# VH-VL binders against q9vpl3: the designs that were tried, part 338

Target 1, 224 residues: q9vpl3
Amino acid sequence: RGKINIQRPKAPHYERARVVAVTQPKYPELPKAKSCFKTRAERTQQQQENPYNEIIAREVRNWLDHSRLVAFFHLSSITADDIFRVRVQLHKQNLHLKSYGSKIIEQAVKNTRYEAIVPLFHSNHCIVFSPDPEKTAALLRIVRRVPQMVLLGGIVEETMLSRNQLVAYAQMPGLHAVQAQLVQTLSQAPGHLIQQLQAHQNSFVQVLDVHAKNQMNEETPKST

## First folded at step 11 (VH-VL)

Design cb79 (framework fv_imvotamab_arm2)
Fold by ESMFold2-Fast, scan of step 11:
Structure cb79 (fold): chain C 224 residues (1-224), chain A 120 residues (1-120), chain B 112 residues (1-112)
Amino acid sequence: as target 1 above (224 residues)
Amino acid sequence: EVQLVQSGAEVKKPGESLKISCKGSGYSFTHYWIGWVRQMPGKGLEWMGIIYPSDSYTRYSPSFQGQVTISADKSITTAYLQWSSLKASDTAMYYCARLDYGDYFGFDYWGQGTLVTVSS
Amino acid sequence: DIVMTQTPLSSPVTLGQPASISCRSSQSLVHSYGNTYLSWLQQRPGQPPRLLIYKISTRFSGVPDRFSGSGAGTDFTLKISRVEAEDVGVYYCMQATQFPYTFGGGTKVEIK
């Protein structure tokens, strides 16, 4: 053992009996749970600066900068064989499915025009990239058969589109659709599309509930 | 179909320069990394380095830094491994392989290999 | 550098019998991303390496289900449930958790 304790065992107890009120709580505020987390937090902070963050962020930025179509998806549990089949089908249409960690995406888009997409990546996610925005219709046709992939929104010609706007874009003729969507989105107030993308993410639980009741994407409103 | 096709076998003398190639097809060449791996006769695999063809960013294994140069020409979807001056100890099979961090986080497709023989 | 050690150096097996290959790393392969970047490669005689398994246990497309990977931290195993003639070759583990990327020394699977 160490040195004999120099503290005054009787004096502190006697002093407390005289000074403190009988009703004094044990502690005014309980400290947060403690262990070796201070050291672990420092190591975690240190690991955030590892070489992979910059290397993979380079890859992410390259995809974002050289893709005229970017689609964001929530991804639930799926087998390796199933996701590979989806990748093959997408690749035939020049559509590229990628998955990156949330911290890497944040690092990649920090101080860029894409920074606002970070909140979309709270849970399991994936992104589809393409140099060809006309492939949006092909993308939606392929993922319609993959219930594990839920469309959150996207970017077309560097302009952010909500899920509904992206679906509408897919249903329009080629050149006319591009012109119509760009005019429409350019006329909107800054931040509106980001709010819509966040709303879609926040309502993910509702999407699952609707899916359970409707047995697919019968979102198409039935007029009454 | 993703495919990496490497240049043919080379027979060289010590001190000669050499540049071997790896041509990618069936995928977006500038969006994937290309790595080089050496296999000496009867031995295992050694990672040499990687390149990102989009901007030619390279990262080398410390044991190969300064011994070889990795480069890429994205206009012809080709990556290169080159030596300014070959040594007999460079005799080996050299493989190129595609690397992706957004999918498998590892080498997924490999070239057929280029045998380099350096002898006097 | 992370050193990858494979055992055994050779594994003679009877057709239809199981084979097991071990791979041990000198350091933990768990990264801050929560993933373990350990892969298994197969090299048949006269052929280039082929990816079998990535992230410890996920089979690459087209790889038969008789191949399985397991392990955590520093100790990893590749199992072949029923060895077939086409499985003859050298198997390598590889880590991509830390630069430089390193490979195990290889395990030769042969029919006896």
Scores: ipSAE 0.676, ipTM 0.839, lowest interface PAE 1.3, mean pLDDT 80
Fold by OpenDDE, second read of step 12:
Structure cb79 (fold): chain C 224 residues (1-224), chain A 120 residues (1-120), chain B 112 residues (1-112)
Amino acid sequence: as target 1 above (224 residues)
Amino acid sequence: EVQLVQSGAEVKKPGESLKISCKGSGYSFTHYWIGWVRQMPGKGLEWMGIIYPSDSYTRYSPSFQGQVTISADKSITTAYLQWSSLKASDTAMYYCARLDYGDYFGFDYWGQGTLVTVSS
Amino acid sequence: DIVMTQTPLSSPVTLGQPASISCRSSQSLVHSYGNTYLSWLQQRPGQPPRLLIYKISTRFSGVPDRFSGSGAGTDFTLKISRVEAEDVGVYYCMQATQFPYTFGGGTKVEIK
């Protein structure tokens, strides 16, 4: 019984070969994902000026201009459902989760004060916008539960903050509270200074008083 | 809750001018696009155009360009669709809808519609 | 303009049975950024359209699980796993990949 060579099957009889050739499902050649080998530069150049880019860029700019809190996140393997859940949670706190393409962001911030954020957008990203900078703590609390969202940095009150700075900011008391504390501290400083300046004088007066009392006691004749 | 409320039904004659409105509430009106969609009686949906209320930037469908004017007043969170001279062929239901490019790239919320009847 | 073709025009369905609607585009709906901006809308009788599905397969908020979207490139499908009485209406596909935005002709879902 001839060992069926599984590695080199004998070519079928001519008639069978014809039938097999005709009945073989022609699988459409999977479009060679040409996209995997194109350099970022090549991908960027081939992106025909999408008429949408300007429109979306306008939107992005508007969000940036009207937000007092902006946070940038990297997204790692997050599902659409997960994003939706996070979005709902954020929305309840007046936090708006948006996702834009890197090129759109580039176009939106080009020649603006926000141009420095462009390097943050090299992969999958999302942006959270809020009109209320006091919501930073709430934002961080929500995002902590989402390991797929990695905080990269943010903008608070027109100031760009690193990740660490943003975390620190969230831990700080509100601006008004801090200002109040500062005012209180500053208001106490003059009082202390005055006290210190007067301390020597007061001490001197006390010494003189004691001396005067002692002198008076010495001058009082013991009336026998 | 996000809501778009449109003005009431209109009955007009050919040649008359008309301006219908769409008021948005429950969201930041200036951050989302508003689109207008026509639906002729017993027919499908037709995209007419969009406007960004923040700066009133507008884009029209080629089929509707020059035929209508889309505008917005952000101070009262209202978008408008207007005709300078109505035709009988303008008889239709008109919908406004919110458009989001950041999340959906589609119309996520719709007004209740405004029926416009143009009859001689 | 991108032409959106829906089939069938009418879909009579028995309550509790599945329904399937097809939408074909005249060209690829894949955007230059890699996303496909295809949406499905439901319009019940006497009501405005409602968003069901966006980006081919993502359900909009409040949409029941019985609705699902699939497809790629130029071929898209909306499926209703178990049709309910409230599902009666006209369904539209919409592309937002290119201006002007265009809708399919609609598919009327009716109860047999």
Scores: ipSAE 0.624, ipTM 0.811, lowest interface PAE 0.8, mean pLDDT 86

Design cb8 (framework fv_imvotamab_arm2)
Fold by OpenDDE, second read of step 12:
Structure cb8 (fold): chain C 224 residues (1-224), chain A 120 residues (1-120), chain B 112 residues (1-112)
Amino acid sequence: as target 1 above (224 residues)
Amino acid sequence: EVQLVQSGAEVKKPGESLKISCKGSGYSFTHFWIGWVRQMPGKGLEWMGIIYPSDSYTRYSPSFQGQVTISADKSITTAYLQWSSLKASDTAMYYCARLDYGDYFGFDYWGQGTLVTVSS
Amino acid sequence: DIVMTQTPLSSPVTLGQPASISCRSSQSLVHSYGNTYLSWLQQRPGQPPRLLIYKISNRFSGVPDRFSGSGAGTDFTLKISRVEAEDVGVYYCMQATQFPYTFGGGTKVEIK
């Protein structure tokens, strides 16, 4: 029984070969993804020419400009249902979860003060916007329950913060509370200074008083 | 709750001008797009155009370009659709809808519709 | 313009039975960023349209689990696993991948 050479199958009989050749599914040549060889510049130019991108970029810019709290998250294998649940929770706190393409973000922030955020958008990501910076703690509380959302950083009151800084910010008392504390501390400083400056004088007066009393006692003749 | 409330039904004659309204509530009006959709009697939905209320940026369908004007007043969270001169063919139900590119990339909330009847 | 073609035009269905609606686009609805912006809308008699499905397969808030969307490229399907009386109406697919946005012609779902 001739060993069927699996590596070099004998060519089928001519008639069979003809049938096989005609019945072989012609798979359409996958369009060579021309996109892999386009330079970043070419890609960017093509994107700029897309009126659609401009429209979306406008929205993104508007969110950035009107938000006092912006948080950037990486999304790792999160389902649509999970995102929806998180969105609902965030929305209850006036936190707005948005997802945009990286290229749209790039276009939106190009030549703006937000350009530094572009490196954060290399993978699946989402952005949370809020008009209230005091909601930072609430945001972090909610997203802690969602392991698929990884905090990358944020913008608070026009200041870019790292992940750690954002966490620290959330733990701080409100700005007014901090200011009040600062004022209180500063208001106490002069009092302490005055006290310290007067301490020596007061001590000196006390010593003199004691000395004076002692002298008076020495001068009082023991009336026998 | 997000709501879009449109103005009431209109009965007009050909050649008359008309402006209908769509008031948004329950959300930040300036952050979301508003679109207008026409539905002729017994027919399907037709996209007319969109507006960004924040800066009143507008985009129209080619079929409606120059035929209607879409505008918005963000101070009262209202979008408008207007005709300078109505035609009988403008008889239709008109819907406003909210659009958010950051979430659904579609019309997520709709107004109740405004019926416009143009007859001689 | 992208032409959206829905089939069938009318779908008479028995209560409790499944329904399937097809939507075909004249060109790929895959956006340059990789997303496909196809939505399904439900319009009940005398009511405005309601969003059911966005981005091919995601259910909008409040939409029952019996509704599901699938597809890719140019072919999309809306399925109702068990049709209920409240599901009577016209269903539209919509593409938002390219301006102008376009709707399918609609599919009327009726109870037999």
Scores: ipSAE 0.733, ipTM 0.866, lowest interface PAE 0.8, mean pLDDT 87
Fold by ESMFold2-Fast, scan of step 11:
Order: C-alpha cells, then sequence, then structure tokens
Structure cb8 (fold): chain C 224 residues (1-224), chain A 120 residues (1-120), chain B 112 residues (1-112)
C-alpha cells in the first residue's frame, strides 16, 4: 500500500464493492441450525461413547481395587493452594487425595462391587486412597485441620464403613488381627450402610442450606 | 521423591529397530499413566501416546498410531517406546512423563529425555 | 484436533519487568464436567519440560507465586509478575480436554 493510496477517496472502492456484491450470486441461506437443546438420550449416548471417560474410569477402578483404605469426603469451598498443601501432607503418609467428576465415578463403578458408593457424590467431593489401612489415624489427624473436608465414610479391607465406624477403626492402630476383627464387627449390609451415608449427606446438605440461608439473611443493604 | 529415568542417547541408521526405556521410582508405578512426547530439534512438543502400566492399556495419537509401539513391564517399573524400522524423520528428543487424572489432569513429572539420532 | 496458538513467538523482557504469554484454542476447552484442562509448561535450555500451572490457574509444587494463569473458554494467559534470570526458557500451553492432547507452539522468554 503506497502513500498515494491514502489520498484516494474510499467511496469509489466502497461503491465498486457494493456493485460487485449486488451482481455476485446470492449466497444460499445457511442450513437452519439445530435446536440449541439436545435430547436427553443424545446427551446420555454422547457421554457413554466418550473414550476419554473409559481411560479415567480405568484409573478410578485401579485405585479402588488396590487400596486397602478409601475415605470419602464432602469438599466445601477451598483454595487451590490450600488443597495442594493438604495433598502434600497426605502424600508424606502414603495417602493419596484424588478428585474425579461424579459422572466418571458413576461410570467407573457401574456394574461393579463399588456401585453402592455412587449416592455419596451428589455434591463437591474428594477421595483419599492408601494401600495401608493403619494410616486411617494419620488421615483423620491431618483432616482435623481442614474444616472444608467433611468425612462421609469409607472402605477398609473391602468393607464399607460409616464415618463413626472409621473413627472407631482409627483408634485401634498397630494390631492387624484386632483391626480385622473390629472391621468385621463394625460392618453392616452395604444397602443399610449406604442408606445411612446418604442420610448423613442429605442432613449435611440441609445444614449447609440453613447456613447459606442464614449467611444470605445476614446481608443487609446499608443505608447511607 | 518421584523420578523418571530414561535410557541413554541412541545413534541409528534408517531401517534399524530401537527400543528406549523410562524407569519410574518413588511412587506406585501401576497407579499412574506414562505418556511419551516427541520434540524434534528446535521444534515444539508432540504427544505420541499413553500407557497404563497396571494392565498395559495403550492409547495413541492418530499421528503416531502404527508408527511406534508403547509397552510397560510393571515388575521392573519400566515403560518402553519402540520402532520396528527407524526413519531419518524420527530424529528427536523423546520424553516420558507421568500422567494423572485425579490430581493435575496432565503431565506432572518428566524424564530427562532420550536423544535419538537417525542418519545414514 | 484442537489447535493451540501461542503469542508472541518470542518475548525479550527486561529483568524485573512483567511478561505475558497468550494461548488461544480453536475450540472451547471446557470439559463435559465443567472443568477446563489447560496447563502451562516451562522448558529451560537443555532441560525437560516442567509443569507450572494446571487447570488454568493452579500453581504446581515449587512454582513461585510470580507465576499466575488466567482465562476461560478459548483464551488463556500466563503472566510472570517479575521476570528473574532463571525464568529464561520456552513456555508451552497444553490442552487435555480432548484426545489427542495438543500443545501450543511455544513462547521463548529471553532477558533483554
Amino acid sequence: as target 1 above (224 residues)
Amino acid sequence: EVQLVQSGAEVKKPGESLKISCKGSGYSFTHFWIGWVRQMPGKGLEWMGIIYPSDSYTRYSPSFQGQVTISADKSITTAYLQWSSLKASDTAMYYCARLDYGDYFGFDYWGQGTLVTVSS
Amino acid sequence: DIVMTQTPLSSPVTLGQPASISCRSSQSLVHSYGNTYLSWLQQRPGQPPRLLIYKISNRFSGVPDRFSGSGAGTDFTLKISRVEAEDVGVYYCMQATQFPYTFGGGTKVEIK
């Protein structure tokens, strides 16, 4: 583009472009867009056919199958830096904090012995895994300082335990035979245990709802 | 601490076979994925594929499907990248990296790299 | 494949001054579960890549607080508030939202 071009009126170029546009073939209308809504079946099928979900689900199943301690937590608002510091502290004790999407967990455990845990993941959550069940006491000591993490229950030696049963187990460290007997004594039918865990989670959600409403009600427009 | 140690540099001729290694330590090898990433001289990073050492499940980038084979031996905590017949265009630095979907959803620890030079 | 475009190609910066790197994706990086799987990697000369930032804005272990990530959808930014001598290297964005995983072309940070 030369300097002489900036001295020329742009109107002639504009008019010529306009004439060319008018004499050009009219572009056909774009095909009418699909409805912005997909059917429920289409959304479900897309999720089921996603190969990425199978890759992540494989990881989830492996952690469940090879961990003798699995603890489930509700996770309230926490900063990335704070949760990272918790992960570091847990890792020093061979405790592995993992966060997976609820839909991935559901797909991973569907039609497996772990399917009963799905109701625990209605809201924000995280899971701690360890090959060492004796680390339950260490886990509870660390989490005590993290009010954003609320214990829901867990699995010890493939036996599902409620929050109170896990706390009881944590108080009997170092005696494998006694710990195994305690797990058997504390264990319940999976359906009954999950019902109790779901009820606890629902109660916690109700407590959070009351707290949220109280928090909102405390906000008052300031008169100036 | 987590470490991935790769095999030493290789100098090969076109048509030769090659198998390079990546040994993991300081973590549970079977619980994490191993990915392979290529970096051609002076160029950026290209994802080649991943393997889950627990069951040897693999997934390849379409650009590398059929060009390389990824494998793992969990008894010695080692993953491998193999070519049946090398080409001059395979000259590159090859990195292995640990991949986790429950923590960072990406590559968190990397090997030091293996330089592969293919020339006639 | 999702194409990741980085700008600038090269960023010569004065020591102690800020640096900013842009990463643009050809498609939204929001995963089906609402998370965005965008990471930033640093590669110092002669060294392997190192994870700096994951899920847009979260710093990895040992990463100084002068590094920060931001963005949403298709536009992402890595900022270094005060460039130090050890920050020299090539920075890559990476998406893990869809297979295949793809990387940006890289941005070289140099001291001026």
Scores: ipSAE 0.688, ipTM 0.865, lowest interface PAE 1.4, mean pLDDT 81

Design cb80 (framework fv_imvotamab_arm2)
Fold by ESMFold2-Fast, scan of step 11:
Structure cb80 (fold): chain C 224 residues (1-224), chain A 120 residues (1-120), chain B 112 residues (1-112)
Amino acid sequence: as target 1 above (224 residues)
Amino acid sequence: EVQLVQSGAEVKKPGESLKISCKGSGYSFTHYWIGWVRQMPGKGLEWMGIIYPSDSYTRYSPSFQGQVTISADKSITTAYLQWSSLKASDTAMYYCARLDYGDYFGFDYWGQGTLVTVSS
Amino acid sequence: DIVMTQTPLSSPVTLGQPASISCRSSQSLVHSYGNTYLSWLQQRPGQPPRLLIYQISKRFSGVPDRFSGSGAGTDFTLKISRVEAEDVGVYYCMQATQFPYTFGGGTKVEIK
């Protein structure tokens, strides 16, 4: 059927419609609708509503609140078998080795008395907890044989101590009263402790970076 | 020695209530989470929920939210899984398991299981 | 929910030969702190599950060294270097990176 009356008003329109259909994408309004289901804002809001981090934070806070000894370590590469042997030795002394992500530690201690420890956990780390501060000496004896664990500092009886202060505490006789007195004597404001702990961490990182670069550049590792 | 000891097998009718238990020993009960896992006959494992005994905080799988109640009594180092009204579809083996996020980040020690049979 | 898919559904192996089980997640498991929270569980007939491997490749205490785990992102493998009679059972992968925690459908290891 070639009715003349139909062609007159619609010939220009059909020609233009073809051009538009060919040049215009099917879904032009949302260019990333296929590759990105949600907007960045929607993803951020969904992340904020995720309660998973709060679940782990409860565990972290419980360990902090019920431990009279907390020791912080930098942890370099170590095998699962080796760390398991360390855990067994520590457990015999009622010392509990735990590792948590830096972001979860920050979230767990935010707005608490422990917030000052956050800068300690920028890189690989682990924490040893104990209800018994008299075990500090046993902790340091065990860790001395584990070069991958570097003491950064700790908390004894809710008082933050640098590495050197914690070592001094460990050398005291096992009398609670004497140890409590030492903790009070050695205590420092959290800001000053953090500065000391960050200095130790930064120095260790620098040593590790230099050592790693030297190990990568050398071809001398031979065992006979 | 870490142990989780569960209560004995149960045979119930639809509509009845039930509370099964999981007693922990050999570790600091309040420092570890307890999870519940269902295994229907001939099928795989389904996570139901977890509880932190220190403060009784609970998180449920969406599939089990409102279907069961998880609780704990830290004075007797025992966790519980409870139904207000059982259905035949609740017939399964139920396991409790210890969980921590600072060591293994997973279920490390498991109870022996409690078989629950619901039939008319 | 993160869907965990295991292959094969059944793995008949000759005693003393290796066995390999694959686990694939619908999303990357590297979403938390850079670590991957994937575990492998063994369930022998009539027994509760037992933790074998945690964090992709680390063996749990008492687990023989013939068991090894590997993988990254969304693809993970459990290998048994030399299958023994006591290794018969169902093996499950599990993710703990995101709620709800989800398990693979299981792989049955049998002696042929």
Scores: ipSAE 0.704, ipTM 0.854, lowest interface PAE 1.1, mean pLDDT 80
Fold by OpenDDE, second read of step 12:
Structure cb80 (fold): chain C 224 residues (1-224), chain A 120 residues (1-120), chain B 112 residues (1-112)
Amino acid sequence: as target 1 above (224 residues)
Amino acid sequence: EVQLVQSGAEVKKPGESLKISCKGSGYSFTHYWIGWVRQMPGKGLEWMGIIYPSDSYTRYSPSFQGQVTISADKSITTAYLQWSSLKASDTAMYYCARLDYGDYFGFDYWGQGTLVTVSS
Amino acid sequence: DIVMTQTPLSSPVTLGQPASISCRSSQSLVHSYGNTYLSWLQQRPGQPPRLLIYQISKRFSGVPDRFSGSGAGTDFTLKISRVEAEDVGVYYCMQATQFPYTFGGGTKVEIK
């Protein structure tokens, strides 16, 4: 029984070969993924200006312009349900979680003061907006419970903050409290200075007084 | 709670003008798009257009371009749909809906609808 | 314009039984950003439409877990695992991948 060479099968009889050739499913040539060699940047540049992008970018700009607190997060393997839960929690605190495409963000912030945020949007990201910068602590408290949300940085009162700076900001007393403390400190400074300046004078007066008293005691004749 | 409340039913004659309203509440009106959707009697839903209340930027469906005007007054958190000259074919239920690209990329909240009847 | 085709037009279902609605698009609903913006809406008799599912499979707030969405590209399905009396109405698929937004023709779910 001739060993069936499975590696080099004998060519079928001519008639069978014809039938097999005709019945072979012609699989459409998978479009050679020309895209495998295009950098992400190249792939994104060739994306035809979708009229959608401008429309959504308008929304993004509006959120940025009207928010006093903006926080940027990386999303790591988070489920839709988890996002929804977080969104609800944030919303209760007047914190608005939004997700936009990177290209939309790029278009939205192009030639604006927010252009520096573009590098933060290379993967799955979300943005939290708030009109109240005092909600920073609340935001951080909520997202701490969500390990899939990684804080990248933020904008508070038109100032870009790193992750660490944002955390530090959340720990600070309110702006008014800080200002009050500063005013108090500054108001005490002149008083202290005056006290220091007068200290030597007062000391000198005391010494003179003691000296005068001693002289008076020496001049009082012991009336025998 | 997010709510969209529309104006009441309208009965008009052909050739008359009409402006119906949609008032938003329970959210920041200026941050979300408002869309209008037509539903003719016994028919499906048709997208008419959208408006961004913050700056009143508007986009229409080609089928409704020039046929209606969508506007908004952000000071009273109200969007409008208006006709300069009604036709019998404009008889339909009209819905306003909120659109958020940042969350759902769809119409998440809807008004109760405004029935417009145009008859001679 | 993207044409959305729903099947069946009518779906009579026995209470407690599953229902399935299909929606096909004339072109891919995958957006240039990679997301697919397909939504499912429910319209009960005499009521406005209600959002059920967004982005193919994500349930909107307050939507029962018996509703599920699936699909990819041009073929999408809404499933109701156990139909309840309150589920009677017309269901619409909607694409928001490109302007103009378009709806399917609707599927009427009725109780036998």
Scores: ipSAE 0.725, ipTM 0.862, lowest interface PAE 0.8, mean pLDDT 87

Design cb81 (framework fv_imvotamab_arm2)
Fold by ESMFold2-Fast, scan of step 11:
Structure cb81 (fold): chain C 224 residues (1-224), chain A 120 residues (1-120), chain B 112 residues (1-112)
Amino acid sequence: as target 1 above (224 residues)
Amino acid sequence: EVQLVQSGAEVKKPGESLKISCKGSGYSFTHYWIGWVRQMPGKGLEWMGIIYPSDSYTRYSPSFQGQVTISADKSITTAYLQWSSLKASDTAMYYCARLDYGDYFGFDYWGQGTLVTVSS
Amino acid sequence: DIVMTQTPLSSPVTLGQPASISCRSSQSLVHSYGNTYLSWLQQRPGQPPRLLIYKISNRLSGVPDRFSGSGAGTDFTLKISRVEAEDVGVYYCMQATQFPYTFGGGTKVEIK
């Protein structure tokens, strides 16, 4: 605890301050780093220029609020016919595949309990919704046949789950008590969502790596 | 099977009120928008407006704002198009259509149409 | 409002021959996320409209592959590679890039 001058704090001695300034590393500002920077006011203006964002966000919030199962996927290039066939298979199990832009998802979930999902939508994505969490096993069975769809994580009974946690949930018996215990065990303090976001980012990188390797293997014929 | 079933043809006089219906089935009614489209005899299609049945949010085409009322009753999975006072110029075929932004960003399923004839 | 102009107004086609319909918008239809919300609808005589193509070139399920869409910006084309009797009807382009949603005036495809 030092003493402070009556009228102002003691400034560093002129010569010492000069030496510190000279020895400080000089980093040139990167123009590219600021080329796409937007202020909060600019982001608000951009949202106003896209009136569909709020209209579509209404739809997204409705799906989130009325679905007990939500699964997030990375989506690679897929034909309209192939994705339609997947939608039909999913629909038979009361699973609804939807695609929304990342800005729309961000607008829909901002300041809600679902805000933690925003970092998952950096690249091409889709979401599967269902009112029935017991359909998680059916979902994973269908998606295993679709290499273009890669599971990132999900929400079950309002609890954010990583890819591995969602797979574990799918393998549990369809007894309400057993599944409730699993969800309860995975539910933790408020910090849980931050941990899940970090885990999902790491899992996403791993999943993309595996997916890329699988795509290379599919393109390359078997060696004889 | 997704279906939109509209009410039957109507013959009315100018000044009368009318409410026509569009009943959805085979899908989650509250998760999809319902749009209304007018087709005057021998003419093309005109978008009138949309409603989101979950919260009854509506948006109208400027040319139809104040001319009609769009509503929905999610308990019976039905959307409505209503006139307080019909005019002869309201004679047209009216279609309801399902709109989803998460699938196709367009009107993917259509009702069979309700013919409204307003004669003096 | 975005004005959608279709040409031709009518397209008489011999069965088995190709048909081409053009749609021009008064403004660019490019919207969010790189998407262009341009759709094509078919209306057969006495029937409601049916969505054929969304986002310029994507066919809906059940739509025959003889139908194809192409285009960018303000110029769009619907092609039928070989017209069949069931293809008779009026075709509409539609934009959903901004409110109000607007339709082209329609192109009547008929057999000659």
Scores: ipSAE 0.632, ipTM 0.831, lowest interface PAE 1.5, mean pLDDT 81
Fold by OpenDDE, second read of step 12:
Structure cb81 (fold): chain C 224 residues (1-224), chain A 120 residues (1-120), chain B 112 residues (1-112)
Amino acid sequence: as target 1 above (224 residues)
Amino acid sequence: EVQLVQSGAEVKKPGESLKISCKGSGYSFTHYWIGWVRQMPGKGLEWMGIIYPSDSYTRYSPSFQGQVTISADKSITTAYLQWSSLKASDTAMYYCARLDYGDYFGFDYWGQGTLVTVSS
Amino acid sequence: DIVMTQTPLSSPVTLGQPASISCRSSQSLVHSYGNTYLSWLQQRPGQPPRLLIYKISNRLSGVPDRFSGSGAGTDFTLKISRVEAEDVGVYYCMQATQFPYTFGGGTKVEIK
């Protein structure tokens, strides 16, 4: 019984071949997913403006406008559960973790003062919002425990800060404390200057007094 | 704690006007969308529309466009659903729900519902 | 509008047994940004709806682990691994990928 060559099956009889050819399911050519090689960023950039995105963009703008602290993070292989855990921790500190599509962010900040943040949104990202800039230290403390969240930068009091600047800001004493220190320092400066300026004059007067006393002592006749 | 508290049950006649309310508390009311959902007796859920309380931007389902008016007063953290002229077919439970696109992209908190009965 | 079709309409289940609910959409629920905004809601008798699952498979805080969501594209499933008495109610799928948002017709889970 001849070994059925499964690698090169004998061509079926002509009639059978016809039936098989007609009954062969024509599988639609899978659209050559040219998209499989496009980065998420590339895919997002090519997306047509969806009216639906405008709705979401409104929310993003509102968060930006009403936040005194905004921090941008890259997310690296973070699970939904991990995100949720972090969200809860942040929320306890009045820090609000949000995630939006890059295109939505672009639409939200287009022609606004926030347009400079667009380059930060090329990968998986999240944003933390807070009305309180004093929570920057708390934010960083929480995020330090989450290696999957990488700080990219932020906005504090309407000022865009780099990662390093944001870290430095978190280490600074509160604005009022800094202002108080500055005022104290400035208030001491005039006093010191006056003292320095008067020091020479006072010294000169002292020398003159000594000289005058010495002269008076020399002129006092020893009354025999 | 986040809460949405709706106004009490309403019994009305056809042709009457009605305005029901949904008060939010325990969160920043102006940052989250409020949606309204209808549930007719023994039926499923129907999305009616949403409002952004910050600027009162509103979107309606095509099925409810022109039939109802959604509004909000951010000063008292309250959203409203109103009819100018009620119909018997408006008899239903109405729910308000909070929506945030930055988190769940769904309605994460719901009011207790307001039963509206329209009968002659 | 996207039509959401749930099956079965009713699911009588014995306590401790698993339940499975299917939801099919008339079109893909994959958003242009790659996310799929499908949610599952639970409505217990006499109560408002409650969000259980968001974005296909993510459980909301406080939702027991016996609830799980899966699926892709147009086909989605909610599973309850061990049905408890408190799980009785109507379950709805909801899409938020496109306006207007639409709900499935609901599946009633009841104890045999």
Scores: ipSAE 0.753, ipTM 0.877, lowest interface PAE 0.8, mean pLDDT 87

